VH-VL binders against S-adenosyl-L-methionine-dependent tRNA 4-demethylwyosine synthase (TYW1). Designs and how they scored, part 8

Target 1, 149 residues: S-adenosyl-L-methionine-dependent tRNA 4-demethylwyosine synthase (TYW1), of Arabidopsis thaliana (Mouse-ear cress) (q8rxn5r50to198)
Amino acid sequence: GKIFFISQTGTAKALAQRLHELCASNDIAFDIVDPHSYEPEDLPKETLVLFIASTWDGGKPPKNGEFLVNWLGESAEDFRVGSLLLSDCKFAVFGVGSRAYGESYNAVAKELSSRMIGLGGLEMIPVGEGDVDDGELDRAFQDWCDGVI

## First folded at step 24 (VH-VL)

Design AA3 (from W3 with light chain S93N)
Fold by OpenDDE, last read:
Structure AA3 (fold): chain C 149 residues (1-149), chain A 123 residues (1-123), chain B 106 residues (1-106)
Amino acid sequence: as target 1 above (149 residues)
Amino acid sequence: QVQLVQSGAEVKKPGASVKVSCKASGYTFTNHYMHWVRQAPGQGLEWMGIINPKGGNTNNAQKFQGRVTMTRDTSTSTVYMELSSLRSEDTAVYYCARGPYRGWLPEYYFDYWGQGTMVTVSS
Amino acid sequence: AIQLTQSPSSLSASVGDRVTITCRASQGISSDLVWYQQKPGKAPKLLIYDASSLESGVPSRFSGSGSGTDFTLTISSLQPEDFATYYCQQFNNYPTFGPGTKVDIK
């Protein structure tokens, strides 16, 4: 499986590392992947994908995830691909954001989920949402991890 | 060499179902999308749908939505097309056809064809 | 859906003749057009892809041209084995076929 971290300040990356360690402790092997170094065209090869995604200014993805998120969006709208892209690819998304940004709160995570579903992905559990401002981020993440593992 | 070998002719009554098979060889089966195209006697060609390389997901023409099921068995390199609630208008030669791809994207034309399977629907 | 028309619907020609078949799309399809040859009782055979690219193994007497809405298949010198029905097909969207052009012996 793959654990993608879309991270600006490092919070999402740190959570991804935590998830990776948790999986390892349960004898579940994952690769931690920076989307910036990942070839999106390899996504159809994946059977298990976990996203830890921050939402940056204006509801946009952090720089390292910008290309992948756009690629997913474009692919989902391409008549040639759409739901044909993925086969038996389970996925889950956890969002790192702030409710202070209103409608932009975890917009990237929600977008990832929507696009993955549109591409034929199988969502394991609903999008997890973490708020960096409410002191409950760790708890929210742990709950999400319990649902994934 | 690429080969697509289809199952034999079928005769069905209205309301019945038919399942046609297409065995592929001579290429990496799990790299190519497969299509189904039919041709009524003396008529043109009509695209029915597409199934992805690994199976599990399909996209069917609107005309056949809810009535056609495409499946894929990677262990036998075989694709199946099942058409239910058959009507006289479904009388046609049914073809499996391989779609080429560019990178990860399928191209919706057909570089290799099965020999065709005649399906006759009559009361 | 994108509609394709062909002209003529049928023609009679002799061996050695230059044969031209046209295909017209109801809207622009760039170069996303292919040509097939079909003989009675046989499956279609791909001749041309991307409007003008010759499929591997296809004789050089076959050629395709055009872009946008108007396309042409040309057989420079008709051979005995070329008597068949020819179809154009667009793949700019979900596939649709032309009605076909039957090339008969004069």
Scores: ipSAE 0.782, ipTM 0.905, lowest interface PAE 0.7, mean pLDDT 96
Fold by ESMFold2, last read:
Structure AA3 (fold): chain C 149 residues (1-149), chain A 123 residues (1-123), chain B 106 residues (1-106)
Amino acid sequence: as target 1 above (149 residues)
Amino acid sequence: QVQLVQSGAEVKKPGASVKVSCKASGYTFTNHYMHWVRQAPGQGLEWMGIINPKGGNTNNAQKFQGRVTMTRDTSTSTVYMELSSLRSEDTAVYYCARGPYRGWLPEYYFDYWGQGTMVTVSS
Amino acid sequence: AIQLTQSPSSLSASVGDRVTITCRASQGISSDLVWYQQKPGKAPKLLIYDASSLESGVPSRFSGSGSGTDFTLTISSLQPEDFATYYCQQFNNYPTFGPGTKVDIK
């Protein structure tokens, strides 16, 4: 399995590390992956993928995830692959956002979920929606983790 | 050497179903998409759909939506195409076919073909 | 869907003749066109891909040209083994095939 963090200030990365430790304590092996160093064209080989993604400036992905997010969008629109691409891949997404963004609240996590579904991936649970501004981020994250495991 | 070997000829009545098999060898079965193409006697070719054998997801041509089911068995490296509610105009040779890649993207033309399976639908 | 037409529908030619077959697409398909050869009772055989690239093991007397909507297959000096039906197919979108051109011996 792979845990991808898409993080600007380190919050999503820290949550990914907590998820990795929780999975290890339940005998579930995962690699933590910075998508900047990941070849997106290897994604069809993955069978279990978890995303922890923050939304940044203007609803955009943090820089370390920009290439992967764009690649997913382009692939979802390509008739040659589309819904065939990730036909053996389960996934889940947790978003780190702020309701101060309005319509852009957790936009990156929502786009990731939509694109992974469009590429044929099987969503394990609904997108987790964390809010850094309401004091409930850790509870939302724990609830999401309980649903994944 | 890539080979695609199909099941033998079939004769069916209208309203029945037919299931054609295609056994692949000479490559890693789950790394390549498989297509089905048919050809009515004395006529041209018609693409029916595609399966990704890794997870089994399919995409069927609009004309065959609701009548065609494609499946696979990874333990035997075999793809199956089942066509239901057969009509006389479904009389054709049915081919499985595989295409090349441009980089990581599959291209939808076919460098390897099965030998073909004649399916005859008549009373 | 992208429709393909072929001209002529059939032709008769002698060994050594130069043969040209045309394929036209209903919309621009760049160079996303292939040519197949098919003999009776056999599966199609890929000759040309990307409009002009020769498939491995195909004799150099076969060539393809064109882009956009108009494409040709040329056999520079027809051989006895070249009597067959030839189909074009586009792969700019979901595959569609031309109706075929039958090449017979004179």
Scores: ipSAE 0.574, ipTM 0.842, lowest interface PAE 1.7, mean pLDDT 92
Fold by OpenDDE, look of step 24:
Structure AA3 (fold): chain C 149 residues (1-149), chain A 123 residues (1-123), chain B 106 residues (1-106)
Amino acid sequence: as target 1 above (149 residues)
Amino acid sequence: QVQLVQSGAEVKKPGASVKVSCKASGYTFTNHYMHWVRQAPGQGLEWMGIINPKGGNTNNAQKFQGRVTMTRDTSTSTVYMELSSLRSEDTAVYYCARGPYRGWLPEYYFDYWGQGTMVTVSS
Amino acid sequence: AIQLTQSPSSLSASVGDRVTITCRASQGISSDLVWYQQKPGKAPKLLIYDASSLESGVPSRFSGSGSGTDFTLTISSLQPEDFATYYCQQFNNYPTFGPGTKVDIK
């Protein structure tokens, strides 16, 4: 499996690392991946994908995830691709955001989930949502991890 | 050499279902998308849908959505097309046809064809 | 859906003749067009892809040209085995076929 981190300030990256270690401790092997260095066309080869994604200004993805998120969107709308892209690909998404941004709260995580479903992926559990401002981020993440592992 | 061998002719009554098989050989089965195309007697060709290399995901023409089901069995290198709620206008030769690909993208044209399966729907 | 038309719908020719068939798309499809040959009781056979690329094993007397909306299939010197129906097909969007051009013996 793959753990992708879409991170601006490092919070999502740190959580991804935490998840990676948690998986390892349970004898579950994942590769932690910076989507900036990942070829999106390899995504159909994946059977298990976990996203830890922060939402940046204006509801946009951080720079390192911009290409992947855009690629997913474009692919989902391409008549040639659509739901044909993924097969037997389970995935889950955890969002890192702030409710202070209203409708933009975890917009990237929600988009990732939507796009992955549109591409034929199977969502394991609903999108996990973490708020960096409410002091419950760690708890929220742990709960999400318990659902994934 | 690439070969697509389809199941034999079918005669069905209106309202029934038909399932046509297409056994592939001579190439890596799990690399290629497979399409289904039909041709009514004396008429042109009509694309029905596509199934991805691994199976499980399909994209059907709007005309057949809800009525066509495409599946594939990698263990036998066979693709199936089931058409339900048959009507007289479904009388046609049904073809499986292999689709080329560029990278991971399917091409929606057809480089190899099965011999066709005649399906006759009559009361 | 993208509509394709062909001209002529049928033609009669003799062995050795130069035969030209045209295909027109209702909108621009770049070079995303293929040509098939179909004989009675047989499945179509791919001749040309990407408007002008000859499929492997197809005789060089077959050629394709065009882009955008207007395309042409040419048989430089018609052979006995070439009497058949020819279809164009676009794959710029969900596949659609031309109505076919029947090439008969004069």
Scores: ipSAE 0.670, ipTM 0.874, lowest interface PAE 0.8, mean pLDDT 96
Fold by ESMFold2, fold request of step 25:
Structure AA3 (fold): chain C 149 residues (1-149), chain A 123 residues (1-123), chain B 106 residues (1-106)
Amino acid sequence: as target 1 above (149 residues)
Amino acid sequence: QVQLVQSGAEVKKPGASVKVSCKASGYTFTNHYMHWVRQAPGQGLEWMGIINPKGGNTNNAQKFQGRVTMTRDTSTSTVYMELSSLRSEDTAVYYCARGPYRGWLPEYYFDYWGQGTMVTVSS
Amino acid sequence: AIQLTQSPSSLSASVGDRVTITCRASQGISSDLVWYQQKPGKAPKLLIYDASSLESGVPSRFSGSGSGTDFTLTISSLQPEDFATYYCQQFNNYPTFGPGTKVDIK
């Protein structure tokens, strides 16, 4: 499996490392992946993909995930693949955001979920919605992790 | 040596359904999409749809939405096409076909074809 | 949907003749065009892909050209075994096929 972190300040990366440790303690093998150095064309080979993604102003992804997010959008619209591409891929997404931005709250995580579904992926659980401002981010993340495992 | 071997000819009444099989060999079955194309007697060719045998997702041509179902069995490397509510206009030779890749993207033209399965719909 | 037309719909020619078949697309398809040969009772056989690339094992008397909307298949010296129907097909979007050109050998 792969755990992708899309992070600017390191919060999503730290959560990805925590998830990886939890999976390892349950004998579930995952690689932590910085999408900046990942070849998106390898994604159809993956059978289990987990995203931990933060959102910034205007709903934009952090730079390390920008290419992957754009690639997913373009692929979802390509007739040759579209909903055929990820037909054997399960996934889940946890978002790190702030409700202070209203409609942009966890926009990247929601877009990732939408794109992965459009590419034929199977969403294992609903998008996890973390809020850095409500003091319950760790509990929300742990609940999401429990659902993934 | 890629081979696509299809099931035998069928004769059906209007309103029935038909299920045609296509057994693949000579390559890794789940690494290539499979297409279905038909040809009415004395007429041209018509693309019906595609299946990704890895996972089984399909995309059917609009003309056949609601009547065609494509499935696969990875243990036997076989793709199936089922056409329901048959009409006399469905009389055709049905082909399975495989296309090449350009990089990681499948191209939608066909370098390998099954031998064809004649389906006759006769009242 | 991208419609393809072919011209002529049929022709008769002598062994040794140069034969040209045209295919026209209803919109630009770059070079995303293939040619098939189909003999009676057989599946289509790929001759040309990407408008002008010769498929492996296809005799060199076959060639293709064109881009955009207008494409040609040429048989430089027609042989008796070239009796067949020839189809163009675009793959710029979901596949569509030309109506075919029947080549009869005199």
Scores: ipSAE 0.570, ipTM 0.837, lowest interface PAE 1.6, mean pLDDT 91
Fold by OpenDDE, fold request of step 25:
Structure AA3 (fold): chain C 149 residues (1-149), chain A 123 residues (1-123), chain B 106 residues (1-106)
Amino acid sequence: as target 1 above (149 residues)
Amino acid sequence: QVQLVQSGAEVKKPGASVKVSCKASGYTFTNHYMHWVRQAPGQGLEWMGIINPKGGNTNNAQKFQGRVTMTRDTSTSTVYMELSSLRSEDTAVYYCARGPYRGWLPEYYFDYWGQGTMVTVSS
Amino acid sequence: AIQLTQSPSSLSASVGDRVTITCRASQGISSDLVWYQQKPGKAPKLLIYDASSLESGVPSRFSGSGSGTDFTLTISSLQPEDFATYYCQQFNNYPTFGPGTKVDIK
């Protein structure tokens, strides 16, 4: 499996690392991956994908995930592929955001989920949502982790 | 060399279902999308749908949605097309056809074809 | 759906003749057009892809041209084995086929 971190300030990356360690402690092997260095056309090869994604810049993805998110969007809207792209690919998404941004709160995480579903992915659990401002981020993340592990 | 070998002719009653097979060889089966195209007697060609390389997802022409099911068996390199609720107008030669690809994106034209399977629907 | 038309619907020609078949799309399809040859009782055979690219193994007497909405298939010197029905097909969207052009012996 793959754990992708889409991170602006490092929070999502840190959570991804925690998830990776948690999985390892349960004898579940994952590769932690920076989307910037990932060829998105390899995604159809994956059977298990977890996203930890921050939302920034008015609902836009951090720079390291911009290409992947855009690629997923374009692929989902491409008549040639769409839901044909993925087969037996389980996925889950956890969002890192702030409610201070209103409708943009965890917009990237929600988009990732929507796009993955549109591409034929199988969502394991609903999108997890964490708020960096409410002091409950760690708990929210742990609850989400309990659902995917 | 690439070969697509289809199952034999079928005769069905209206309301029945038919399942046509297409066995592929001579290439990496799990790399290519597969299409189904039919041709009524003396008529043109009509695209029915596409199945992805792994066989997990399909995309069917709107005309056949709800009636056509495409599946894939990687262990036998065989693709199947099942058409249900058959009607007289479903009488046609049915072809499996391989689609080329770029990366994981299919091109919606057909570089190799099966020999065709005649399906006759009559009361 | 994108509609394709072909002209003529049929033609008679002799061996050695230059034959030209046209295909017109209801909307612009760039170069996303292919040509097939089909003989009676046989499956179609791919001749040209991307409007003008010759498929491997296809004789050089076959050529394709055009872009946008108007396309042509040309057989520079018709051979006995070329008497068949020819179809254009667009793949700019979900596939649609032209009605075919039958090339008969004069």
Scores: ipSAE 0.754, ipTM 0.898, lowest interface PAE 0.7, mean pLDDT 96

Design AA3 (from W3 with light chain S93N)
Fold by ESMFold2, fold request of step 25:
Parts: structure tokens; C-alpha cells; sequence
Structure AA3 (fold): chain C 149 residues (1-149), chain A 123 residues (1-123), chain B 106 residues (1-106)
């Protein structure tokens, strides 16, 4: 499987490392992947994909994930692939955001979920919604991890 | 040597259904999308839809929505096309076909074709 | 959907003749056009892709040209094995086919 972190300040990366450790302790092997160095054209080969994604100012993805997020959007509109592309791919998304952003709260995670579904992926559990400002991020993340495993 | 070998001819009554098989060999079955194209006697060609054998997702031409079902069996490298509520105008040769890739994107033209399966619908 | 027409619908020709067949699209399709040959009782055979690229194993007497809306297939010196029906197909969007051009012996 692959765990992609989309992170501006390192919070999503740290959570991805925690998820990786939790999976390893349950004898489930994953690779942690920085999407900046990932060839998105390899994504159709993946059968299990986990995203830990933060939302940056204005509802935008952090720079390390911008190309992958844009590529997913463009692929969803290409008639040659669309809902056929990820037909054997299970996925889950956990968002790192803040309710102080209002409508931009976890916008990147919600977009990722929408695009992966539109490309034919099977969402394992609802988008995990973390809030860095409410003191409950760690619990929300742990609950989401329990649902994935 | 890519080969697509289809099931034999069928004769059906109006209102019945038909299921045509297409067995692929000479390549990794799940790495290529499979298309279905039909041709009524003495007529031109008509694209019916596509299946991704990896996972089984399909996209059918608008004309056939609700009447065509495509499935696959990866253990036998076989794609199936089932057409229901048959009418006399469904009398045609049905082809499975495979297209090339341009980079990571499949192109929707066909360099390999099955031999065709004649389906005749008559009273 | 993108409609294709072909001209002529039928023609008669002799061995050695130069034959040209045209295909016209209802909207621009760039170079996303292929040509097939089909003999009676057989599946179509790909001749030309990307409007002008010759498929591997296809004789060099076949050539294609055009872009946008107007395309041609040319057989420079017709051979006995070339008597068939020829179809264009666009792949700029979901596939549609031309109605075919039948090439018969004279």
C-alpha cells in the first residue's frame, strides 16, 4: 500500500509516520510517499492508498501535493479514463485543517475524496476530519486509523 | 502474439438476452481496456462500450445504457458482453477489440480485434 | 456526437489504379483519425492511425493525410488484395465511424 502525506508545516507528515508505525505493528506494510516525488501516472497500479492531507491558506493544497491534486482533477475530466482509472483501488483520506477556515475546512481532503471516487476508487471509510485548533486532532486521527485497519 | 477469441454464433428470439465471451491471450489481461463494437449486416461499425478488466469498471455508449452489461473473469482472461431485451435491429456481428496506449492514457482506436460473433435476432 | 462522412460511398477500380477516399468530421478532431480495411467476413484491420501514421506491417502503398475536419486515404497502386471496404474512425472523443467506402473490381 501507499501512504501519501500532503503537508505544509509537517503535521500531516508526522501523522503519516504514526499511521505507518501503527500499520507495521499490525503487520501491514505501507510505503510513506511524498507526492512531490511520485509519478502520478503510476497511481492506476496502486490497490490501496491512504492520504493524510492538510489544507493551506485559501483552501489550497500544500506545494508538495499540488501537482498530484491537479492531476487527479484533470484525469477525472478525461473521457478516456475518468471512472475507469482507479477501478481496483481502495482508499481513505484524513484531513488536517481548522474550523476557523469556515468553508475551506479540510477542503483538500474533501477534494481528494471526491476525485478518487470520481476516478472509480472505493472509499473505505468517510473522510477523517481533523481540527488543529480544537484539541481533539489526535483522537480524531486515532479513530480514523482504527477504522482503516 | 495478441489474440482475442470470441464465442460462437447465437440465434435468439426478440426479448431474450445474449452473452458473448472474448478470451484474451498474449498479453497481461488486466493491463489493457477492452471494447465492444458491433456491425449490422451490410452496415457500418458502432462502438458499444469499454471495460477496465482491472477491477471491472465499465463505461457504455449512451445508446446501450441499461441494456448492456460487461463483466470479466481475470482467472480465465475473459471479457463478457451481455445485451438484454433483444430486438431485430440488434442482429449484428459483435467484436471485442483492444486499443493501444499513448503514454499512460488508453487511446480509443483498435489495433487488435476478435474474430466476431454473429448474433441473429428473429422470430 | 462527432459525425463522420465518407466519399465516395462506393467506387470501381482496376489493379494498378490510384484510389483516394475522403473522410469529413462534423467538428475539428485534430489528427485523431484512423483508417480500417475490412474484407467480407473478417474483422476490421487497422491501416493508418493519427491521420497519417502507417500501422506496422501495412504496405507502403497506403497513406493518410489531413487534420481538423478533412482527411484522405490514398492507395497509390491498387492490388488484388485491396478490394475491400474502408472505414474512418475518430478517437478525439468516444469512437464514431464513417459509413464506409466500398472498393470493387472493375
Amino acid sequence: as target 1 above (149 residues)
Amino acid sequence: QVQLVQSGAEVKKPGASVKVSCKASGYTFTNHYMHWVRQAPGQGLEWMGIINPKGGNTNNAQKFQGRVTMTRDTSTSTVYMELSSLRSEDTAVYYCARGPYRGWLPEYYFDYWGQGTMVTVSS
Amino acid sequence: AIQLTQSPSSLSASVGDRVTITCRASQGISSDLVWYQQKPGKAPKLLIYDASSLESGVPSRFSGSGSGTDFTLTISSLQPEDFATYYCQQFNNYPTFGPGTKVDIK
Scores: ipSAE 0.613, ipTM 0.850, lowest interface PAE 1.4, mean pLDDT 91
Fold by OpenDDE, fold request of step 25:
Structure AA3 (fold): chain C 149 residues (1-149), chain A 123 residues (1-123), chain B 106 residues (1-106)
Amino acid sequence: as target 1 above (149 residues)
Amino acid sequence: QVQLVQSGAEVKKPGASVKVSCKASGYTFTNHYMHWVRQAPGQGLEWMGIINPKGGNTNNAQKFQGRVTMTRDTSTSTVYMELSSLRSEDTAVYYCARGPYRGWLPEYYFDYWGQGTMVTVSS
Amino acid sequence: AIQLTQSPSSLSASVGDRVTITCRASQGISSDLVWYQQKPGKAPKLLIYDASSLESGVPSRFSGSGSGTDFTLTISSLQPEDFATYYCQQFNNYPTFGPGTKVDIK
């Protein structure tokens, strides 16, 4: 499996690392991956994908995830592939955001989920949402992890 | 050499279902998308849908959505097309056809065809 | 859906004749067009892809040209085995076929 971190300030990356360690402690092997270094064309080869994704200004993805997110969007809209892209690929998404963004709160996480579903992915659990401002981020993340592991 | 060998002719009554098989050989089965195309007697060709190389996900023509199910078995290199709620107008020769690909993207034309399976729907 | 038309619907020709079949698309499809040959009781056979590329094993007397909306299949010198129905097909969007052109013996 792959754990992708889309991170601007490092919060999402830290959570991804935490998840990676948690999986390892349960004898579950994952690769932690920076999307910037990932070839999106390899995505159809994956059987298990977890996203930890921050939402940045304007509801946009952080720089390291911009290409992947855009690629997913374009592929989902391509008549040639769409839901044909993925097969037997389970996935889950956890969003790191702030309700201060209003309608953009965890927009990237929601977009990732929507696109993955559109590409034929199998969502394991609903999108997890964490708010960096409410003091409940760790609890929210733990609850999400309990659902994934 | 690439070969697509389909199952034999079928005769069905209206409302029934038919399942046609297409056994592939001579190439890497899990690399290519597979399509289904039909042709009514004396008529033209009509695309029905596509199934991805690994199976599990399909994209069907709107006309057949809800009635057609495409599957594939990688262990036997066989693709299946099941058409339900058959009508007289479904009488046709049904073809499996291999689609080329570029990278991860399929090309929606057909470089190799099965010999066809005649399906007759009559009361 | 993209509609394709063919002209003529049928034609009669003799061995050695130059035969030209046209295909027109309802909208621009770049070069995303293929040509098939179909004989009675047989599956279609791919002749030309990408509007002008000859499929492997197809005789050089077959050629394709065109882009955008207007395309042409040409048989430079008709052979006995070429009497068949020819279909154009676009793959710029979900596949659609032309109605076919039947080439008969004069």
Scores: ipSAE 0.767, ipTM 0.901, lowest interface PAE 0.7, mean pLDDT 96

